# VH-VL binders against b7kms5: the designs that were tried, part 92

Target 1, 80 residues: b7kms5
Amino acid sequence: DTFETVRNTIRIESEVDESLRQLCHEERITKETWLEAAYLYLCEKPEELAQVIQLAQERLSQRKAIADYKRAKTMQERFL
Key: E = the ipSAE of ESMFold2; O = the ipSAE of OpenDDE; V2 = 0.75 times the mean of E and O plus 0.25 times the DockQ between their complexes.

## First folded at step 5 (VH-VL)

Design ja11 (framework fv_iratumumab; at its last look DockQ between E and O 0.02; V2 from the best seeds 0.00; counts 0 for: pae E 14.5 > 2, placed apart)
Fold by ESMFold2-Fast, scan of step 5:
Structure ja11 (fold): chain C 80 residues (1-80), chain A 126 residues (1-126), chain B 107 residues (1-107)
Amino acid sequence: as target 1 above (80 residues)
Amino acid sequence: QVQLQQWGAGLLKPSETLSLTCAVYGGSFSGYYWSWIRQPPGKGLEWIGEINHGGSTNYNPSLKSRVTISVDTSKNQFSLKLNSVTAADTAVYYCARDYTVEYWGSDTYDLYFDYWGQGSLVTVSS
Amino acid sequence: DIQMTQSPTSLSASVGDRVTITCRASQGISSWLTWYQQKPEKAPKSLIYAASSLQSGVPSRFSGSGSGTDFTLTISSLQPEDFATYYCQQYNSYPLTFGQGTRLEIK
């Protein structure tokens, strides 16, 4: 075959998934090909890539903060 | 690369307030709890408390009446104040990052301290 | 509070030895236990979390096992850089508590 592929399972925010799903439907493309194209395009645009990485870091921090809150709450509930 | 740098009091007299500050460089501050842990000379580790970027704290009950941990999110710093010190508070004090491991589809979490400050020796003597 | 008790408090061993350190919790903590290594005048370094999950970059000679109240840290073939004090720490509930430490000394 032309492409050797890997299967990935990714969890993303439901609002983002809905928006991406609508875009893919309207443009008649798939989520996998959109992800490939977006990454390849950004690799050729260093300043835009840097901006995307910054946004990704901010989103990761928000996810970690939520996980920390849930972890601390669980430990506190077991203590009390 | 994440680095924790700490500074503050070295020598204190009984009844004074211990004050230490920890600054976080090279990584995200807002996604974590940050802890203070102490170690008296020749003894084991004692967890003092933790704080997140929103100011939410959890304290060791044995120290809760004397301890305050605060955060300055604009500077990526968190600080320890321990009131009414005695000789029993003589220890090396460490700041550390709480690293929470979350498993998707599970309500269980793992925890370890992944980055530590260099330590600050606080000696309480008359 | 959950009390963590390590045994032995100290032991002497030779390079190449198999070393086992134990840690007991005063109540069940599932697998919510982390092991740390501390060398003189340095901050502790995490080795193993979730009782048995080896940290990235930690040599495979280190292993952890146990659940509930009884836990072990094993070094299968002791190296010179392994002489240190080892601590267990529970994260089942607040406050976080550590064992008193096991000092591993050169024989």
Scores: ipSAE 0.473, ipTM 0.834, lowest interface PAE 2.0, mean pLDDT 91
Fold by ESMFold2, look of step 6:
Structure ja11 (fold): chain C 80 residues (1-80), chain A 126 residues (1-126), chain B 107 residues (1-107)
Amino acid sequence: as target 1 above (80 residues)
Amino acid sequence: QVQLQQWGAGLLKPSETLSLTCAVYGGSFSGYYWSWIRQPPGKGLEWIGEINHGGSTNYNPSLKSRVTISVDTSKNQFSLKLNSVTAADTAVYYCARDYTVEYWGSDTYDLYFDYWGQGSLVTVSS
Amino acid sequence: DIQMTQSPTSLSASVGDRVTITCRASQGISSWLTWYQQKPEKAPKSLIYAASSLQSGVPSRFSGSGSGTDFTLTISSLQPEDFATYYCQQYNSYPLTFGQGTRLEIK
């Protein structure tokens, strides 16, 4: 009868989001159904899930490093 | 209310390039796909292709080698170029908006056309 | 490509008649089908989307049905303004394709 869902917002890098929107448009699916399907599929594949987690950790580290660099550069420019 | 107005050259010789432009008024340009569709005189409709405001395109494979669709977001316009025309390209050309329905915090696009331009007859003669 | 075949290609009818037009897809398209009406020298106008959903502002004498490969457009009591050409269009898969059209003429 009822389908219970949770309202969420997420932040995705612009180029990745654009590519994902194009894929969803072509396949006539939504981003949230793609996310649900991808997670459920990977839960049955431990080695593939581990690879995805590793990539996610790399992207997280890259985002953190860029943010740290940008803050340091802004402080340097203020004082020069 | 959304309105599409289109213009471009209507008489061409074989081997020339067809060029049409469509301007969008009374609605948002971003967030939709925009299509070109053609209809030879007395015949049915053929989808040519589509573009979104970010420049992503999908083309009918039957025309892909000759077609370019482009967008100018600063003017809310999109354009069609069809290279190397022949008499078989004689048709009324329409621009149209792809209908969009939002679902569950994201965009999903139904690919039918809810607003159409007035049509441009393009004749290719020898 | 998904081929869309309409039947009949032309039809003569009188005001007040019940009219049916069919559309058949070469493979399953679920319910992802729209019906258009086109009058001479005019752009097509959407009547029915998702096979059976009436577009806003379209008279209730128009209805659509079907799923999978077989679809029907029905006009329950034909009016003078309904004489036109009707097209079906699938939006299940690229490329988007249209039926060849059904011309509805005054008898």
Scores: ipSAE 0.000, ipTM 0.612, lowest interface PAE 14.5, mean pLDDT 84
Fold by OpenDDE, look of step 6:
Structure ja11 (fold): chain C 80 residues (1-80), chain A 126 residues (1-126), chain B 107 residues (1-107)
Amino acid sequence: as target 1 above (80 residues)
Amino acid sequence: QVQLQQWGAGLLKPSETLSLTCAVYGGSFSGYYWSWIRQPPGKGLEWIGEINHGGSTNYNPSLKSRVTISVDTSKNQFSLKLNSVTAADTAVYYCARDYTVEYWGSDTYDLYFDYWGQGSLVTVSS
Amino acid sequence: DIQMTQSPTSLSASVGDRVTITCRASQGISSWLTWYQQKPEKAPKSLIYAASSLQSGVPSRFSGSGSGTDFTLTISSLQPEDFATYYCQQYNSYPLTFGQGTRLEIK
């Protein structure tokens, strides 16, 4: 085996993760190899890659908004 | 890739005001908190405060009366001012990005400083 | 403020050694703890967050454990590049606070 792997912590939204897990199970692959394959595929598809990036940015924005709320909530709870 | 570059005066006299600026390149300025952290020579790290793109700040109470962090969103920059400096304020000052790990459906989050400026040595001497 | 106390302040070890650094919080912080590595004249580098979650690109020889008030950073087999100063940092509440650091030196 000539491949080297790097440990990576990936947090996926629960509904997406469940769907992805189901797909991987049915296709007898792993989420890791799915992500690798998907990325490599998209590297050759600049238009599709751009679409995925845009979607990813939108999802990140939503997560950040939630994160900011959580931070603020934590701050308030400290003083109660 | 995200890069933070900082600048400002490195030598101050007591009672002067420390002023540093940090510029963010290669990434989004919005959606993150941005922190200042300092480290006296040979000592540990002290969190000074943070600011987000909207100008919301959180300060370390130990420095709150003297510290002001501001943001210039048009330049993707944020700055630190520390008034009435003394020798105790001698340190390497870092700007950093606060990466918040968010989880859907959770009330919790995780946090770490993932990108840092190169550091600015500020020496306060009579 | 939450005080973070690391132990030891410094230690000497050899390549291949198993190294353990502890961090104690003055009050419960759940798992809201990050570990950093800092080399001379460099900014700190995050290694582990959420007390036990390994950052991307960090070697698997690094691990973190603990919750509440007592936390541990472990290097299973010390490598030459691991000699540095390590800090814990809590993000349970503001202000964010760091441990005083643990300097890991070559024996």
Scores: ipSAE 0.119, ipTM 0.804, lowest interface PAE 2.3, mean pLDDT 91
ESMFold2 (binder alone), look of step 6: mean pLDDT 90; pTM 0.922

Design ja12 (framework fv_iratumumab)
Fold by ESMFold2-Fast, scan of step 5:
Structure ja12 (fold): chain C 80 residues (1-80), chain A 126 residues (1-126), chain B 107 residues (1-107)
Amino acid sequence: as target 1 above (80 residues)
Amino acid sequence: QVQLQQWGAGLLKPSETLSLTCAVYGGSFSGYYWSWIRQPPGKGLEWIGEINHGGSTNYNPSLKSRVTISVDTSKNQFSLKLNSVTAADTAVYYCARDYTVEYYGSDTYDLYFDYWGQGSLVTVSS
Amino acid sequence: DIQMTQSPTSLSASVGDRVTITCRASQGISSWLTWYQQKPEKAPKSLIYAASSLQSGVPSRFSGSGSGTDFTLTISSLQPEDFATYYCQQYNSYPLTFGQGTRLEIK
């Protein structure tokens, strides 16, 4: 009769969000259903899933490097 | 899956040096800052400082003259040394991971401590 | 340093109650605030970050709101496992600072 859903809050790069939002508008789908479909599709494609995981690891490393730089700069400005 | 285990707790006399070590299991040590946080009996939490894989540190100014945090990347461990202890340093000491949510093109990030050690009671008394 | 003040310092409530805990920053901190739950003899557990973003695995009865200097943590229908001490923590500037805690006790 009804399916259960969970609410998640995610932060993504603004340019990616803009692009995804336009795609969803043009195709008349939601970000939620796109995410579900993308994950389910990739679960059936181990080689593609591995490529996506690699890209995700690279993006995570880039974000951590940027955050580390900003943190160091903020501390420098506050005490020096 | 990620676990933080700490040791080095105990009884200290005033003027001695507090030494604690935290080991990280089941997850990546690099890419994060790792913090020490303390809690005196019946009181709130106080952030002591943080260190990353590369050895960069940030300390609470109230403790900066007495505190040193160091890292042993080969063992995935980080350690706290606090000099010249007094009864005011009596507390449960926790190690924790700083999880940051970064925003590309922004000068801000979200932060919370997502994994914590079990805590080490340090009592300073004569 | 940014001082975080919680109120009340303690409150008594019954299972099923709606509970609200407040946190006030001495300076504007935007939405850069995390809420933690701590049970006796345990390390704290993060519940909410960015003032209102619920952590994965945290029950939906917990919610956070606020920005600037005034923040609230709400438990819509208190459960037995929710009796604990709650802390707010700002990450707008260094040093990181916590509130003094709000102890939630059974009536």
Scores: ipSAE 0.000, ipTM 0.637, lowest interface PAE 12.8, mean pLDDT 86

Design ja13 (framework fv_iratumumab)
Fold by ESMFold2-Fast, scan of step 5:
Structure ja13 (fold): chain C 80 residues (1-80), chain A 126 residues (1-126), chain B 107 residues (1-107)
Amino acid sequence: as target 1 above (80 residues)
Amino acid sequence: QVQLQQWGAGLLKPSETLSLTCAVYGGSFSGYYWSWIRQPPGKGLEWIGEINHGGSTNYNPSLKSRVTISVDTSKNQFSLKLNSVTAADTAVYYCARDYTVEYFGSDTWDLYFDYWGQGSLVTVSS
Amino acid sequence: DIQMTQSPTSLSASVGDRVTITCRASQGISSWLTWYQQKPEKAPKSLIYAASSLQSGVPSRFSGSGSGTDFTLTISSLQPEDFATYYCQQYNSYPLTFGQGTRLEIK
């Protein structure tokens, strides 16, 4: 009954990943422990958590818009 | 849960302009294309066109000269105007959300309409 | 424009029957096809996308197959709630086009 963990696969923007990897390397921590710490810290700070959620919603909206743009462009190109 | 509600004119005379509005509740308006699709009584479905929150449109070429789709992002609404109507424009008109499926690290995608409005019957008669 | 043709235009069947509906595209569309179910006086509901990918919540008795120009929707054991009109739709290229529909009626 040691810490029970879940293995997750996530896709994030390459620039964000590069920046986070550099931070983790310089501070000698791992991405997994940084994610755990960030979430736990924010759960005790409702106003900051709300700001992070808003940013996450904005980023998700942008990803969906990019997917739609690529889809529409592809369909238009196939129309000849 | 996402819900689409539509309203607009029901009875039109030939040469008039058809105007319908669709409002989106219970979900993000941005990040999607939103479509208009019609169905003449007893017949199949015809895609009219689509618009995104930024105002980018794609229209069915058969209707492009007569159709305008517009968006009001402050109200989460999009609207259809179809000019110079004839009896052939008699149909139930639906608004719908375009749902694009994208895959990790792939340049492929899939598409289906996941939410639809209740439909608006438009009859064109003299 | 890509023309989508369904066959048959109407079909009578009994509960428990295996039902097959066909859709043909006028040109190759890979697997870029969605199937919809429409009940009287209701908006359509998507059942299958990518020719064979079942939507969440859709019963496993529904299945889709095909690629290129020929596609099939199968209901392995027809239930009372399955009597409806079925439409195929391509998303290979603009404009989006639908088949004329197949009306599934109680025998």
Scores: ipSAE 0.453, ipTM 0.829, lowest interface PAE 2.1, mean pLDDT 91

Design ja14 (framework fv_iratumumab; at its last look DockQ between E and O 0.04; V2 from the best seeds 0.00; counts 0 for: pae E 8.7 > 2, placed apart)
Fold by ESMFold2-Fast, scan of step 5:
Structure ja14 (fold): chain C 80 residues (1-80), chain A 126 residues (1-126), chain B 107 residues (1-107)
Amino acid sequence: as target 1 above (80 residues)
Amino acid sequence: QVQLQQWGAGLLKPSETLSLTCAVYGGSFSGYYWSWIRQPPGKGLEWIGEINHGGSTNYNPSLKSRVTISVDTSKNQFSLKLNSVTAADTAVYYCARDYTVEYFGSDTFDLYFDYWGQGSLVTVSS
Amino acid sequence: DIQMTQSPTSLSASVGDRVTITCRASQGISSWLTWYQQKPEKAPKSLIYAASSLQSGVPSRFSGSGSGTDFTLTISSLQPEDFATYYCQQYNSYPLTFGQGTRLEIK
């Protein structure tokens, strides 16, 4: 009858966070419960879940490119 | 699984141009820098340079006047050209992926090469 | 350029021995150092990054330590598969530079 919870630290884009925060405020829900509900809903919709996974893969690739750019820039600045 | 396959060059004469190509299979080409590293017979490793998906390059200053690295993003390939070769350029040449480790809440990064090509022996003889 | 100097350049050891390889940078590189293992006719394999962070799948007998200019790779109990050449590499600044290598040979 009791839910066990896990603490997660996540970093998301500020623009996405702002939009999600506005949605949660208007609907009177929390980011945590929205994340749980969204995942549970998508697990019952295989075709929609596949589309979300594809978008997640694209966003992950973009983040890696940004990290690599910052790393290279930092090493150049130390060299100069 | 990610795999790097390389080809080109072999036996060259002094003053010729070395040309090698590396193809990336089984993983994303974008989001990484890709390096060329060489190893003369019986000696250590020398970093030649790196390139990313967008064509941004960093070169070893010791080779910068002779080296060009380019990308073909449509084929997931990157290539090395080294001009005006001499016997000192005789080496096994490797392509490799630069893997950048990012940490939450930190502006520091760690770096290592996680996948390597099979190596290409280039011999320069007169 | 940052010069990386390894010592010794070669050593002979027996299975079960504790082996220590050192690497010295010509200027401070914080902990921005990777150790590689290379077997004959193969590409190098990364063992340790950030001076002390062990790669997944690398046996716990390998360890790294140090910061600034002086770094150490230790193999606590040498195994037959550990005979290879070991290289350190700095990633503090361009160009990326490697040590000259330490060849670990069977006594």
Scores: ipSAE 0.467, ipTM 0.825, lowest interface PAE 1.8, mean pLDDT 91
Fold by OpenDDE, look of step 6:
Structure ja14 (fold): chain C 80 residues (1-80), chain A 126 residues (1-126), chain B 107 residues (1-107)
Amino acid sequence: as target 1 above (80 residues)
Amino acid sequence: QVQLQQWGAGLLKPSETLSLTCAVYGGSFSGYYWSWIRQPPGKGLEWIGEINHGGSTNYNPSLKSRVTISVDTSKNQFSLKLNSVTAADTAVYYCARDYTVEYFGSDTFDLYFDYWGQGSLVTVSS
Amino acid sequence: DIQMTQSPTSLSASVGDRVTITCRASQGISSWLTWYQQKPEKAPKSLIYAASSLQSGVPSRFSGSGSGTDFTLTISSLQPEDFATYYCQQYNSYPLTFGQGTRLEIK
């Protein structure tokens, strides 16, 4: 089988990234293939997918709050 | 393609004023901040300051008292003046464009230097 | 000011080696970090921004990771053209500041 990949950058929270990196190393897989597999698995598990989405939304809200604060601070300094 | 070309005196005596100019070609001058960055021989990089099209400036506090950055929008140029130079001001001086990215959703904001001038060696010697 | 400290200051490696350079911020800078590559008598070239976002045209062997205060630049398999000096730069706060640089030399 042949496939095409899309180049993308995924930024993961440091503690989660380290844990995921360790897991992938132990299992001799990559973060990319892990994410692909996890997504495909969850596509067949609607209840679990919903739970993951909810968790992801919560984490995104936290990220946005932090990012907005940092951005505002940077912009304030930039446009003083 | 955006190109930055810089020029100015390369040899100064102590207490003189450093003067460099950077011209922007092949792109919009407005919509960006434009920075000066210097690098002493064999050492790291130091951000000096920046200016936008409207003339708003930010300076490194370590140099603020001696630094003036100005803009000539009619020529798409910005300049650096550094007063009362000493041997410590000996460096290669770069002009650069500040690329600022605000992604959709405002969840990411980035700033980096994407285009640079060729650099100008300024030596301060008695 | 936020001080950026790179480690090591210099290192020697061979073609094909995996190389890791670290950058530490004196305070938390989230992911507001850019990595630059500089070759002799040339201006720095941006490689990675936002700590882990690869610039267009940069080979995939380059990668960045980290957040907060500790960051890493990794070259998975060193190529001849990769021997240069690398700098980290924070844009969390003004003034913008750079690390002291890491000189990567051929062994």
Scores: ipSAE 0.017, ipTM 0.670, lowest interface PAE 7.0, mean pLDDT 91
Fold by ESMFold2, look of step 6:
Structure ja14 (fold): chain C 80 residues (1-80), chain A 126 residues (1-126), chain B 107 residues (1-107)
Amino acid sequence: as target 1 above (80 residues)
Amino acid sequence: QVQLQQWGAGLLKPSETLSLTCAVYGGSFSGYYWSWIRQPPGKGLEWIGEINHGGSTNYNPSLKSRVTISVDTSKNQFSLKLNSVTAADTAVYYCARDYTVEYFGSDTFDLYFDYWGQGSLVTVSS
Amino acid sequence: DIQMTQSPTSLSASVGDRVTITCRASQGISSWLTWYQQKPEKAPKSLIYAASSLQSGVPSRFSGSGSGTDFTLTISSLQPEDFATYYCQQYNSYPLTFGQGTRLEIK
């Protein structure tokens, strides 16, 4: 009897991913169990969850600003 | 869940200005490009242009002299104005979100329109 | 502008058939191509991006292939709900351009 699971793909900034991989290796856990544990822990802590969401929103905006720059430059200059 | 709702005038005379508005609900307005795309009845799709939260635009050169896309960030809305319309501008007009996936350290990315408005038929009399 | 030409313009097929639709770009676009499905009086829905990457929630009977100028969309076992018009769209460069569409009718 096991939990039903869903497979997905997550894109993580390389430096963050490297740090997370090292943490998981040292603690003998997986990224997937870390994510599940972090989410379940935060569900019972509304103020901490709100802080994490705010930081996630800022990181999302930063990633999209970088993507805007690359998109504009690359699309204007492809095959020119 | 993101939803795009659009509205504006549906019947125009030649030389008038087409004006449509799209409101974004249930998601972040910042960090995306927002497009207008049109489809003449029974025909294919034509990309009109796009705008981001900061007001930066890219327009289809075929329409650039007549097109203005703008944002109202306080309302999470963006709009299309197309001046000097003719019968050739008769189409269903869609607003859509440009979803872009960035590959770090690369000059490449993926792009598709993941959310669309319901469509607005604009008819220009001949 | 990069012109996208689809073939065929329309086709009829039976449930269970394998269906192939092609898209040709007027110049190389690498793999920067998205396929859409559009049902009557509805907005298009993305199926495949980057020529071959299946969108989340899209049935696995849909697949895409190709690079450069020649691309294909394949439906391995046609279902009744696949009646629609299909469009390719390049995002290699501005302006973004679409193919003229392929209408798929189910016999």
Scores: ipSAE 0.013, ipTM 0.680, lowest interface PAE 8.7, mean pLDDT 87
ESMFold2 (binder alone), look of step 6: mean pLDDT 90; pTM 0.918

